# VHH binders against Integrator complex subunit 15 (IntS15), part 14

Target 1, 373 residues: Integrator complex subunit 15 (IntS15), of Drosophila melanogaster (Fruit fly) (q9vpf9)
Amino acid sequence: MSMSIDSNKLLLRKGDMKLDNYPTCAVEALTRLETLIASRNKQNMVMQIISEFIFLERTPKDGDVRKSQALPISQMNLFQEFQLIIALIEYFSRPGRDATRNAIFLSLFGSHLTPQRSKLLSRLISTAVSGSVAPLLSSAGTWMQQVGCKTPLSLEVAQNIVSDFISYSRKTPEQLKQLPMVGPHFAANFMVAVADLYLNEQRSPTLNPPPDALLDTITEWMMENPTLCQASQQPLVLPAGAIAMPFTTPLAGLLRWVVLAPLVSNRSAYSNLHLSLLRALQQLVSSGESTALPSQDLMQIVKSLQSYCARLAESKTDPQADAAYQKCMERFAQAVQIALSSNCITNQIQLLCLLESLPPHKLMKIVIEAHKK

## First folded at step 4 (VHH)

Design c25 (from a13 with V96A D98I S99E H106A Q108D H109I; framework vhh_4orz_3)
Fold by ESMFold2-Fast, scan of step 4:
Structure c25 (fold): chain B 373 residues (1-373), chain A 120 residues (1-120)
Amino acid sequence: as target 1 above (373 residues)
Amino acid sequence: EVQLVESGGGLVQAGGSLRLFCAASGFTFSSYTMAWLRQAPGKRREWVALISSGGYTDYADSVKDRFTISRDNAKNTVSLQMNSLKPEDTAIYFCAKIESGYYLEAFDIWGQGTQVTVSS
C-alpha cells in the first residue's frame, strides 16, 4: 500500500520532470503517458501526472489547506494556459496510434472536469477548428460521444464554437466550411449538441431560433456532405477493454428544428435543411438496433405542437386553416414516413398514439394508418 | 476493496415493471459515475443507463422513457426503475463504477449481477 505511493514518486522523479519548466514539463508528461496509458494498474499515476505536470493542479496538504480552497484548482496563469493549448495542438498533430491519442484525450478531459479544464478544452477545440487540426478534432469527437453529446460538457463546447465563430457572422464562417471534411465525427457531434440549444422547450421556455449564420452553416454542411450524419456512427477507436458509448445522430435535433421552424421563422434555409434530412434518412443503413430517431425526441416535438394548437384554440383559429401548423405537419409526416419505412424509430406505438392526438393533417393521417397495424 | 451487489431481478410478463438495486462499498460513492449494463446470452455487455456524481443522467435509446436511474448517496445505492418491459430486455443486469481516468469503461463489475427475464 505505502510501497505503491513511494514507487509512484520514484517513477515521476526518474523522468527528470520539473514543474518550474513550463510548458516543457507538460510535453514530457504527454510523452510519459504514452507508455502508461495502456496499463489499468497505473491509472492513479496517469491522473497524478496530468494533474501535477499538465494542468498544474494542487490539492490542499495537511497544514497548508485553506477552507476556501478545498477543491483542486489549476495554478496556471493565462500565458501558461496559452502555452498548454499550443503544446496540445502540437502533440495531437504528431503521427501516432489513434487509440493512444483518444485514450490520452479522454484522460485529460474525461467525464469529471473542473471549470478550468472545461474552459481550456473549449479554447483548445476552437484553436483546432481554426487550424484544421484533424487528429485533435477526431479525439474531441470521440470525447463528445463518450461523455454524451447533450450533456453540459458537450453543450459548453458547442456554445463556445457559436460564440467564437458564429455570433458576429452574417454568413457561414470560412473557418467552419471545411469542418465536415477535416473532422466529420466532431462536426456530427457538434450538430447533436448545438441542435439541442435552439427550438427546444426543454432547454428554453421559448422556441428561440438559431442565429442565421448557424442555420446557414449547418444547412450548407448537410447539403454538401450527404453522409455527415453517418460520421457519428463510425466505430470508436478505443483501447482493448473500453466500452464505447452508443453513437447518436444529429437527425432528431435537426428534425425538431425544421418541423418547429414555421412557428417562429419564414427563412428558406429550413426548407433546404429539411430536404437534406430526408435524404440523410433515406441513406441510413438500418440494423435491428439502429436508433437514428429516438421516439422521446419525436414525442417532444408532438408536445410542442400540442401547446401551439392549444393557443390557436384559445384564439378560435382552426389548425387545419393555420398555414404554420400545416407546414409543420407536412414536414413531420414526410420524415416520420421515411423513418418508419427504414425502421429507424424506437417505440413507434406510443409515438403513433400521440400523433393521432394532434389536430388532423391529411398526410400524417395516411402515415399513421399505414403503420398502426 | 470495491464491491457492488445487485438485486431486484426476476421473471415478469411483457409490459410489467421491476426495480433493480445496487449496494456499493469500498470507495467514495458520491464521487463516481455509476452505470447499469446488461448482457444477453451470447452477446457482449452493453450499457443501459448512467448517473454522474453531479446527478445528470443518460440512457440507451432502447430504454429511454421506460427506465429511470437514481442514486442515494447517503445509502451508497444506485437504483434502476424498469417500466414497460419487453422480451428484448431479458439479460443479466450489472452495476458498475465508471473510472474516468482512462475512459468511461465499466471494468468494476462485481458478482453475477441480477437476472431479468421478460416473457412474451
Scores: ipSAE 0.000, ipTM 0.291, lowest interface PAE 13.4, mean pLDDT 80

Design c26 (from a13 with V96A S100I Y102W Y103F L104S F107M Q108D H109V; framework vhh_4orz_3)
Fold by ESMFold2-Fast, scan of step 4:
Structure c26 (fold): chain B 373 residues (1-373), chain A 120 residues (1-120)
Amino acid sequence: as target 1 above (373 residues)
Amino acid sequence: EVQLVESGGGLVQAGGSLRLFCAASGFTFSSYTMAWLRQAPGKRREWVALISSGGYTDYADSVKDRFTISRDNAKNTVSLQMNSLKPEDTAIYFCAKDSIGWFSEHMDVWGQGTQVTVSS
């Protein structure tokens, strides 16, 4: 056994913790985690405290053949779930080190995310959005970056925000208007996740456009907050020894929206979003291919346009006479030109070759020729 | 702040030549792509020619080999030399500044343009 005597003493103290005064035991547990979270060799103890005293999870007491493989069962009733959300909002609103707060958030929702914890995470984040709880949203933004903004976990969080604030709205919801100011890192990572859900052939056989209110919300955010795309490039405040996940910007996903939008929509908001993206690209001094505008993401846009042109050929329609295709190529050419001039795209030769395989477009020809070697 | 003033238009016979001028002020002229657009009676505005900050030029198929765009960064002027004019070239010609470096739907037209009329 390589555990220290202090670890054994902490386990004994945990065993003395009472569950009969919820949510007091959860608040006491959060306070104890501040001390334990700094030690990597005590992570099993951290996880046990979280499971037992915060989420009230228990493994089944009665033995069966698969007891060791059984998922923990939450004992929380609906009232206790609301008490926990209030306690967590109060806890994350306290002044303290961002690294400690972020480490605790990651421990609560990163390592052992059960369906019950996933549901609670969604409720917690929606409550923080509604209440403009900046420190909690900061930790949530860090969590999304650390688990990956396009992973099922981050996509579920994004879908719950859409469900809670956008799905029944005809305009930009009031609760979301200030989100880029209250939680810029969370807002940027939300845009990475949500951009992946719509106008994306890899996720759906059809190019499903975003809800009108979602498009309007993101367009308004980008127009009013010129540096919002750079928020996802901010250094992550993590505990000592933690490995930071790569920075991701919403630029590639939103560019896919504005380029492919003419194929399914005539809304003017896409034109405004396009302008804001071009300005954001122009403001980037230098960036790697995997961070600002990955060539792989751009090549997927090319493939979607190739599929569209193949359908035009079936109807014997000339792509050069097709208004939607012309609009797609105009927006794409402008973005590629600015990105190449700003060094936002690396390993450009394969991308330029694929762009040349598309039916000719005057502006795109100019861009390709200007950047040929 | 931004001002674009077109001049040089007039009445000319088919096969003739005309030179248009655009005087620019209120911005760093040398850093922007400049373009000429035209609008014929009953038609939408059509792009005619562009010149990048680096001097790269391109032309609409309808005017290739007949029109030449040029710029003078010392005078903040862009010019369009129009040769072998056709009745179909009859339009109001507008000077345009690209707000982001290339001609696009985000171009601004600040002036009233200059009328070019080509008699058959």
Scores: ipSAE 0.000, ipTM 0.340, lowest interface PAE 12.0, mean pLDDT 81

Design c27 (from a13, 13 letters changed; framework vhh_nb_b201)
Fold by ESMFold2-Fast, scan of step 4:
Structure c27 (fold): chain B 373 residues (1-373), chain A 120 residues (1-120)
Amino acid sequence: as target 1 above (373 residues)
Amino acid sequence: QVQLQESGGGLVQAGGSLRLSCAASGFTFSSYTMGWYRQAPGKEREFVATISSGGYTYYADSVKGRFTISRDNAKNTVYLQMNSLKPEDTAVYYCVKDSSGYYLEHFQHWGQGTQVTVSS
């Protein structure tokens, strides 16, 4: 700890800040952070102010670090948590610079996400979805991109949205139908996260298969808003020294999910989603927007299919006679054809070589031959 | 005081395996996301793998299928099982508290690192 950090924190406590005046002290802290967040040398001060005056956290005492109840981190009661959610909705709804608002959101939830902050973040985002709080959803969407849409932080957010709005619904809720218009960056990054969440059933022992209502919701979003892919390609404003996580587009993530879906499910909802993705890809290519489906993501699909075919070989099953593999290759070939027709795929020769390494499929062979030379 | 201590690094031949361990103290381990980053000579630090308090995992594309991250909350330890090691995996491996998917030394608690060298 720096003495200058302690001095600035002490000034907040004695001059402007009174801990007994919650949530006013949290609102004042957020305002003070607008100046501090721009400085490369004051990040520790930012974190201490957030911990002390916004989340009312105390340094854990010595003891069994495995027990959260024995070492309380946050002193907030349920009423104060409610007050903070309202204060944050108000703060992020104020007119101001997006870069500053997004940096503060990242500082609140990106760099020090305790269980208490994680639960508060989930409640905050669900409240913002229910209330169509566009500025907060914009910051949340940018936050998902900054921390990585496929990281545990983003996957937990995605799972909570599925739990809160989708898991018990027979049809798409009205609040979710508007989400691509209210918070396009959040909707786009939610789709990346949820596709990754359900691609591997081994990620969580308690994760159920995706509900049809989820697949239907995403299908509706993509049919009505094919440019959602572009929303997630916003410029990142990262703190000094930060390295961006590998970026994946919603189209790439969803396509991988749908192409590999026949390996575990024959549900018609996946076929409907696939058709909506092909339509979106075709519209993006026709409009000159070819950045939504990078070659690296197509190569990842090839590697997944190679792994599946290796397992078939171990059981002496012919991939050309396997219905699941044939359906995967049909969907993949359709997407590859549209992507390659854009003439914007990098490492095209490497991609074509990888595609040829897969067991032959009639449509895929036609696609490869058409684009070889 | 938060402390992270890595172990298990060493010299191994290409195709071999190593298991890294990170012993954590000074915080409620079970409540935090833990991760691994690495730094090769002359390069920036790069993300390797992360595991949430809920057990959700995420891996860098370069290590998917070869590396497995796991945790033992009873021992306050996070592990990185590294299989099919390649010469390009040669790096100092760092354990990180609050692995959020970005590299911020001033926000995150880093261990001292453990050297992994893969010979060809």
Scores: ipSAE 0.000, ipTM 0.268, lowest interface PAE 15.2, mean pLDDT 77

Design c28 (from a13, 17 letters changed; framework vhh_7sr4_2)
Fold by ESMFold2-Fast, scan of step 4:
Structure c28 (fold): chain B 373 residues (1-373), chain A 120 residues (1-120)
Amino acid sequence: as target 1 above (373 residues)
Amino acid sequence: EVKLVESGGGLVQPGGSLRLSCAASGFTFSSYTMGWYRQTPGKQRDLVADISSGGYTKYGDSVKGRFTISRDNTKNTVYLQMNSLKPEDTAVYYCVKDSSGYYLEHFQHWGQGTQVTVSS
């Protein structure tokens, strides 16, 4: 252990931070972490090295406003941020152990993420997408799963991808075409996150649709790669100390998109996405993963439709609104038919009761009666 | 479908030698750090030695200079050569895939273990 102490003292001597010393100190720190990351009792040393030599952070002083927020203050300028992104791309592209890379990635960008580190993470991932940096995207996918795909951290990453490749013209949706092939786990977790941002009553009562280019991209991904709804099928290389997270797929979120879309949009892409989701659902059921299929997501779709119908009942009947509702129910009934036919949904009786409370629809009535027993 | 099969354990006199072998399958052996841990009754697991994909080695302080870890990537096997054995080396020795993590019990694969007993 004396060698580890001596190496740490050497890094501290180089800790008189100057522009000409960066990014050398960050590269040396990453190398040092490969030794320390295996030891549980060195976690504090790992975090100190990351903070001081990689992100150039200082502890807030007494009387510092930020001390009340308990967050480190970054001293990096824009050029140093660029140098760090390049150094991290090079580091994560090196041949080596997936578990070590994932552990280091999670240590750099875990749950104690400062605004500066969040900004760097978003830029790093966007650069990795543009450059098809598969090992980094694999680590990012594992990171999203471990922090939770619908947490503020994952949603910020997803929103940044939408901003960079969809909303602003400096990068194009075409650069996203290969993402499911380069980083399937990251692509799947991105879809979980991004599906939660649009056509979701819990976020907006007006049900804001996704940008056309985003919808088209995801629809193409799903038509070409329906197994993206089975992200948990690929081998997991978890960081030490990480617990296995529940099975999570983009299926439920994207199903909400296609079911609720007729209420706000006439885009034909939703029909293609709907067909790909029916195929994905059938494959999921056939693989035996159906015991993990969450009835709560289907019940939330029912509740959103109930809210819509209740608002219509308070106003005059609109023929276009009725036609839109019929299309919602047609798509929903087809998905529910496949899910119920496999006898794998928990709380099936509660789901059927909720479905019966919706305004009548021909196919949905047939589906309910077939499974009422 | 990771499989680790240990062999070479047994009873040996103090000052004797043993060579442990771990045959690995179900993963790209050459890409992973392989290691040996040991557990004595009533104590926690201790690192004995590990070896990276590049051949860099680490040893526990109690075994430095006496034990040597090595690997053969063509045979998917990791070895532990144990010399100058002492009674306190008595333990169950475990082969471990990817000993580079924070917590071995969370994602690492362990073999079934092989008993080493140093006794007269």
Scores: ipSAE 0.000, ipTM 0.100, lowest interface PAE 21.1, mean pLDDT 76

Design c29 (from a13, 18 letters changed; framework vhh_nb_b201)
Fold by ESMFold2-Fast, scan of step 4:
Structure c29 (fold): chain B 373 residues (1-373), chain A 120 residues (1-120)
Amino acid sequence: as target 1 above (373 residues)
Amino acid sequence: QVQLQESGGGLVQAGGSLRLSCAASGFTFSSYTMGWYRQAPGKEREFVATISSGGYTYYADSVKGRFTISRDNAKNTVYLQMNSLKPEDTAVYYCAKDSLGWYLEHFDYWGQGTQVTVSS
């Protein structure tokens, strides 16, 4: 076909692009990528080559490594990285369709990134947060849903946002406070990612405990934007043959984090976050949202508590550990009560049976008995 | 331990259909992008199709309209429905974890492959 010939001509033109006008040539390459994405017959191999050019990457030589097993080698210096970040900010700020921007973002930053692209992605998103670049943050939020909010890539992005705006900031993180209004889907997915990041803090010896400023910021977000926990629930329009998959909600992720937090540390910031989550849950169930808190997420909390209790049973009496467990159960019982009272939980009988298997807690026992029939 | 196991390959006449399955274990399947690649004798591995954790799909131009990728998170399985098969589709088909990637892969998790042979 003539289209196949035109696509081959585009591949040949990659070699003719001059690097001395970077990042202008990268912007031209983005325009070509946009044209291909808009085409009926998308050329994935051509899009790959264009994205490699944008990041100034070359393929490894076959004499040293197998091509199919080797990542492209980045040729960008720090100044070119900065130029590309600014160019991408400008590009994504252009008027256009969300679907097109999202497709371009996925073409540039798929789930299998080179270390260089991963590092640049984190810097790009951080810059977009600082500059309140809504279209780019929207595409980043969609990207997090596509690759998974709990994947290493999403956790790295979350960790860098925390570092840039909270841990190392000498000023109040003003731009971060506005994030739910500028990029609600990104803010929602960021909360899912950060909750998972800190739930696994015991596995990472280099990860510091979450700053109180982070917990306070999320608490403020939830208090001032009660619908934020619904942003990540936007349905995807799926192609024929694709299966819709459930997503972790910000409520589910954050609730799991605050319920289990007493097992590691007991800080007032967690109690404030917990209260904001109960308020958000109550508002959602009052509005008829039956999927506000999935039973699968509640059951995962039960399993975590069961594992902790099994380890405690093997030890001598520990008053501090028992107090921690009591605090976990108090927070959990309050959330379960709201969820069960609103009939938003599916598989309720299985959940109640799992809850009954946990060591006794007065409030949880009352909640279970109230909903047994 | 991450494991990917393909099945459903075989010999089929041109114009026929096959459905490939990939059973996954050792990771949180629902959180990861899954894909299919193929390799004909003497050729590099080429991209066929991918499906994201959110259900978004991408297809190689050579298979668009003929192949459909889907997933079942309850069964930890990704599928490739292949219709209107051509002799050019003859290859070993591999299941891959974390592939939106039609670009070069770095020791990502791959299955052992399943042979598809399309006769004229």
Scores: ipSAE 0.000, ipTM 0.113, lowest interface PAE 19.8, mean pLDDT 74

Design c30 (from a13, 22 letters changed; framework vhh_7sr4_2)
Fold by ESMFold2-Fast, scan of step 4:
Structure c30 (fold): chain B 373 residues (1-373), chain A 120 residues (1-120)
Amino acid sequence: as target 1 above (373 residues)
Amino acid sequence: EVKLVESGGGLVQPGGSLRLSCAASGFTFSSYTMGWYRQTPGKQRDLVADISSGGYTKYGDSVKGRFTISRDNTKNTVYLQMNSLKPEDTAVYYCAKYSSGYWLEHFDYWGQGTQVTVSS
């Protein structure tokens, strides 16, 4: 197979492309992108090659006014989609070229994805998880950070992993047990995305707990890999001149899970996850990372507890006598104490003032007094 | 008690390479973040590189692309491969085990150090 594709040769193959020729053309196109991707003045050529020779897309013509703002439509049949997934798995399994591989992945699946490319991306990532394709998972992790881990794009990827590996499982799937070792950055960013889907009043009018198998999977990951949350803080390998988007850690989302869990669940896994999160926060003391746990995310937990306490008031229940609320506050106080001591929180005065608005709790009062001046 | 023993230091010309080793004992090596720091006379210790139990690495800006940290959990040893050495890399290199206090304090266990001198 050609290691570099002549543009004229690609154009000749386009009209004569048969089903059995497509994988060869796609791989040759990917190889050609390795040379072109470093040049910003060749971005139009990169986009054309991706659209025409990788995704087989037809751009709506100017005369089709109904489609003037429409995204390109893929002409791929189901067999060609399968062939592309195999070709991409093979391509991203090749050694070396991390910066180039990441740039190509970002160009294939940029932030303005078509529904067809989004579906292919989800299937590609699920296949990579099943096959432990470390380089592809590394690129996927970088992609999630660049498009934003809590955006609809990243959430759809996370939901598809839950659907493919979790939804009907009674225990942690074998394919997922190795994910923190195979693709730590992807695993960390997956946790950011998936944590946002559960036990979050901003996304659901009721607190919806994660599936048991998902909770068990993440708990096992965190217990076995104390530094997993730091994987999101590793420098991105991007080509020269590219701007890295800020990282996020799964700490805040998972902390929301363990703090709010007593309101809906008595599963012991939350206790184990809580202890692993305290350990993760302690590890951050070594790195001096102050942005790992944003105060805005912690303030959202406070607002959920305020909503719960308002419901208790309606039923004339004293929050200080409510066992669930007491356990929520105990876990929250322990995490806040360690995070403040580890310098993981910015704008702590506003957070501490908001915490004071909650019904009193012995440990939380001690924490607030120790850090508020 | 925790014990860290460094080796592999020496005198090398600019552009040369050295590999440092740190043999650890007295704790469950695979469970802890290990690192390399360096100190020149009259200055504070600077982080060169660290590696977590999960294999995540961090490098000081001055050594990125030149130095590689790695670990062997079966040998309880952490390594620092130093390539393209510069005179500015001259320092005593210390192996460190990071341990943080749960509530208020953190402390590092340090080895005795190994001297690296880069000169013509």
Scores: ipSAE 0.000, ipTM 0.083, lowest interface PAE 26.2, mean pLDDT 78

Design c31 (framework vhh_3k1k_2)
Fold by ESMFold2-Fast, scan of step 4:
Structure c31 (fold): chain B 373 residues (1-373), chain A 121 residues (1-121)
Amino acid sequence: as target 1 above (373 residues)
Amino acid sequence: QVQLVESGGALVQPGGSLRLSCAASGFTFSSYTMRWYRQAPGKEREWVAGISSSGGYTSYEDSVKGRFTISRDDARNTVYLQMNSLKPEDTAVYYCVKDSSGWYLEYFQHWGQGTQVTVSS
């Protein structure tokens, strides 16, 4: 802390940015952040302005019931929280540079995601989905990529979207259906996150399927938007010095869904999703994008199939006679064939060796032989 | 003052197991997502595992899925990383991190001092 920081805070308090004029002080703070975020050595001041004037956070005082807490706690009442969400929606809807908007979004929700900020983030994103607020959804997509699409923060956001639009609503699914058109980067990153939540043996050996409405929505997204998976690999517009998590596409996760689905579900939507994924793979290839399917993700699918076959073998059942296993392998072979012929799998040698260890399947044998070492 | 103290690192043979611990102080532990990162000699730091503030959501780097398990004990302000079926490529210094974005890590994340894990011979 320095005299310079105290002076800037005093200017905010003495000017039009008075705390008693909420949400005016938050709007004015957002405007001032546009210049401050351009300077790396002003990060401490940026964080303090956000905490004090946007989220109305303070350190607990002597005598407060929460005095022993280490974290600043938001003093906003419910109406101020609603006012902040509206102010943020309006701010991120304004004309401006993507870099500035993304830097501000990351500063608001990336630096310190307290329980209050986490609740506000979830409400803000749900409101933006409902209102088709494209610039805010773009910034949210960048945020998910920056924190990592499979990390707990992104998974919580994805789970809240599923809760809000799939589990509890009747008409809001219409607004979710428009998401790939309005915010393709956010839609793609949302799919990376939700794909990790379902039909994933690392989370549950029973392979819990996604809710029917979620499966149907994602299937329709993929069928109507063949290049949607590419949106998650677009260059991020980040501030200088920011470090992004590695790129991931929803292809591997969704492929795991369609390959493993026959083991737990007979829903025809998986067949439609499978066909859309094959189309998406062909589109990724034609655009010159490689590394669309990391071999480690595909090897996880192989390990799940190995686990299933081992359980069947214990009961003296021939896994090759299992119709579900045959359907799994048919879909997997088709996807692997397209990906291998198009050079979009990383380190194919290890993957091919693992595929050869699975119980024989005629189409997979043909694919393996065609692309041998 | 945020403090993160990792422990449990050791020399272990391939196929062995270790449990790493991270004792946290100076913040409301139960309110934050906690992560494990690692850095092998001459390599960039990589994310290993994460656990949400509620403990309801966990995530893992693909190379450790099925072998590592992250958990937390909010009553003791401690996050754990159970490492099974260790491989030579798991050799690294392991760091406990109080979560924020990857945006300007030097300003916005609190890293522990690290604990050395060596998987050899």
Scores: ipSAE 0.000, ipTM 0.130, lowest interface PAE 17.2, mean pLDDT 77

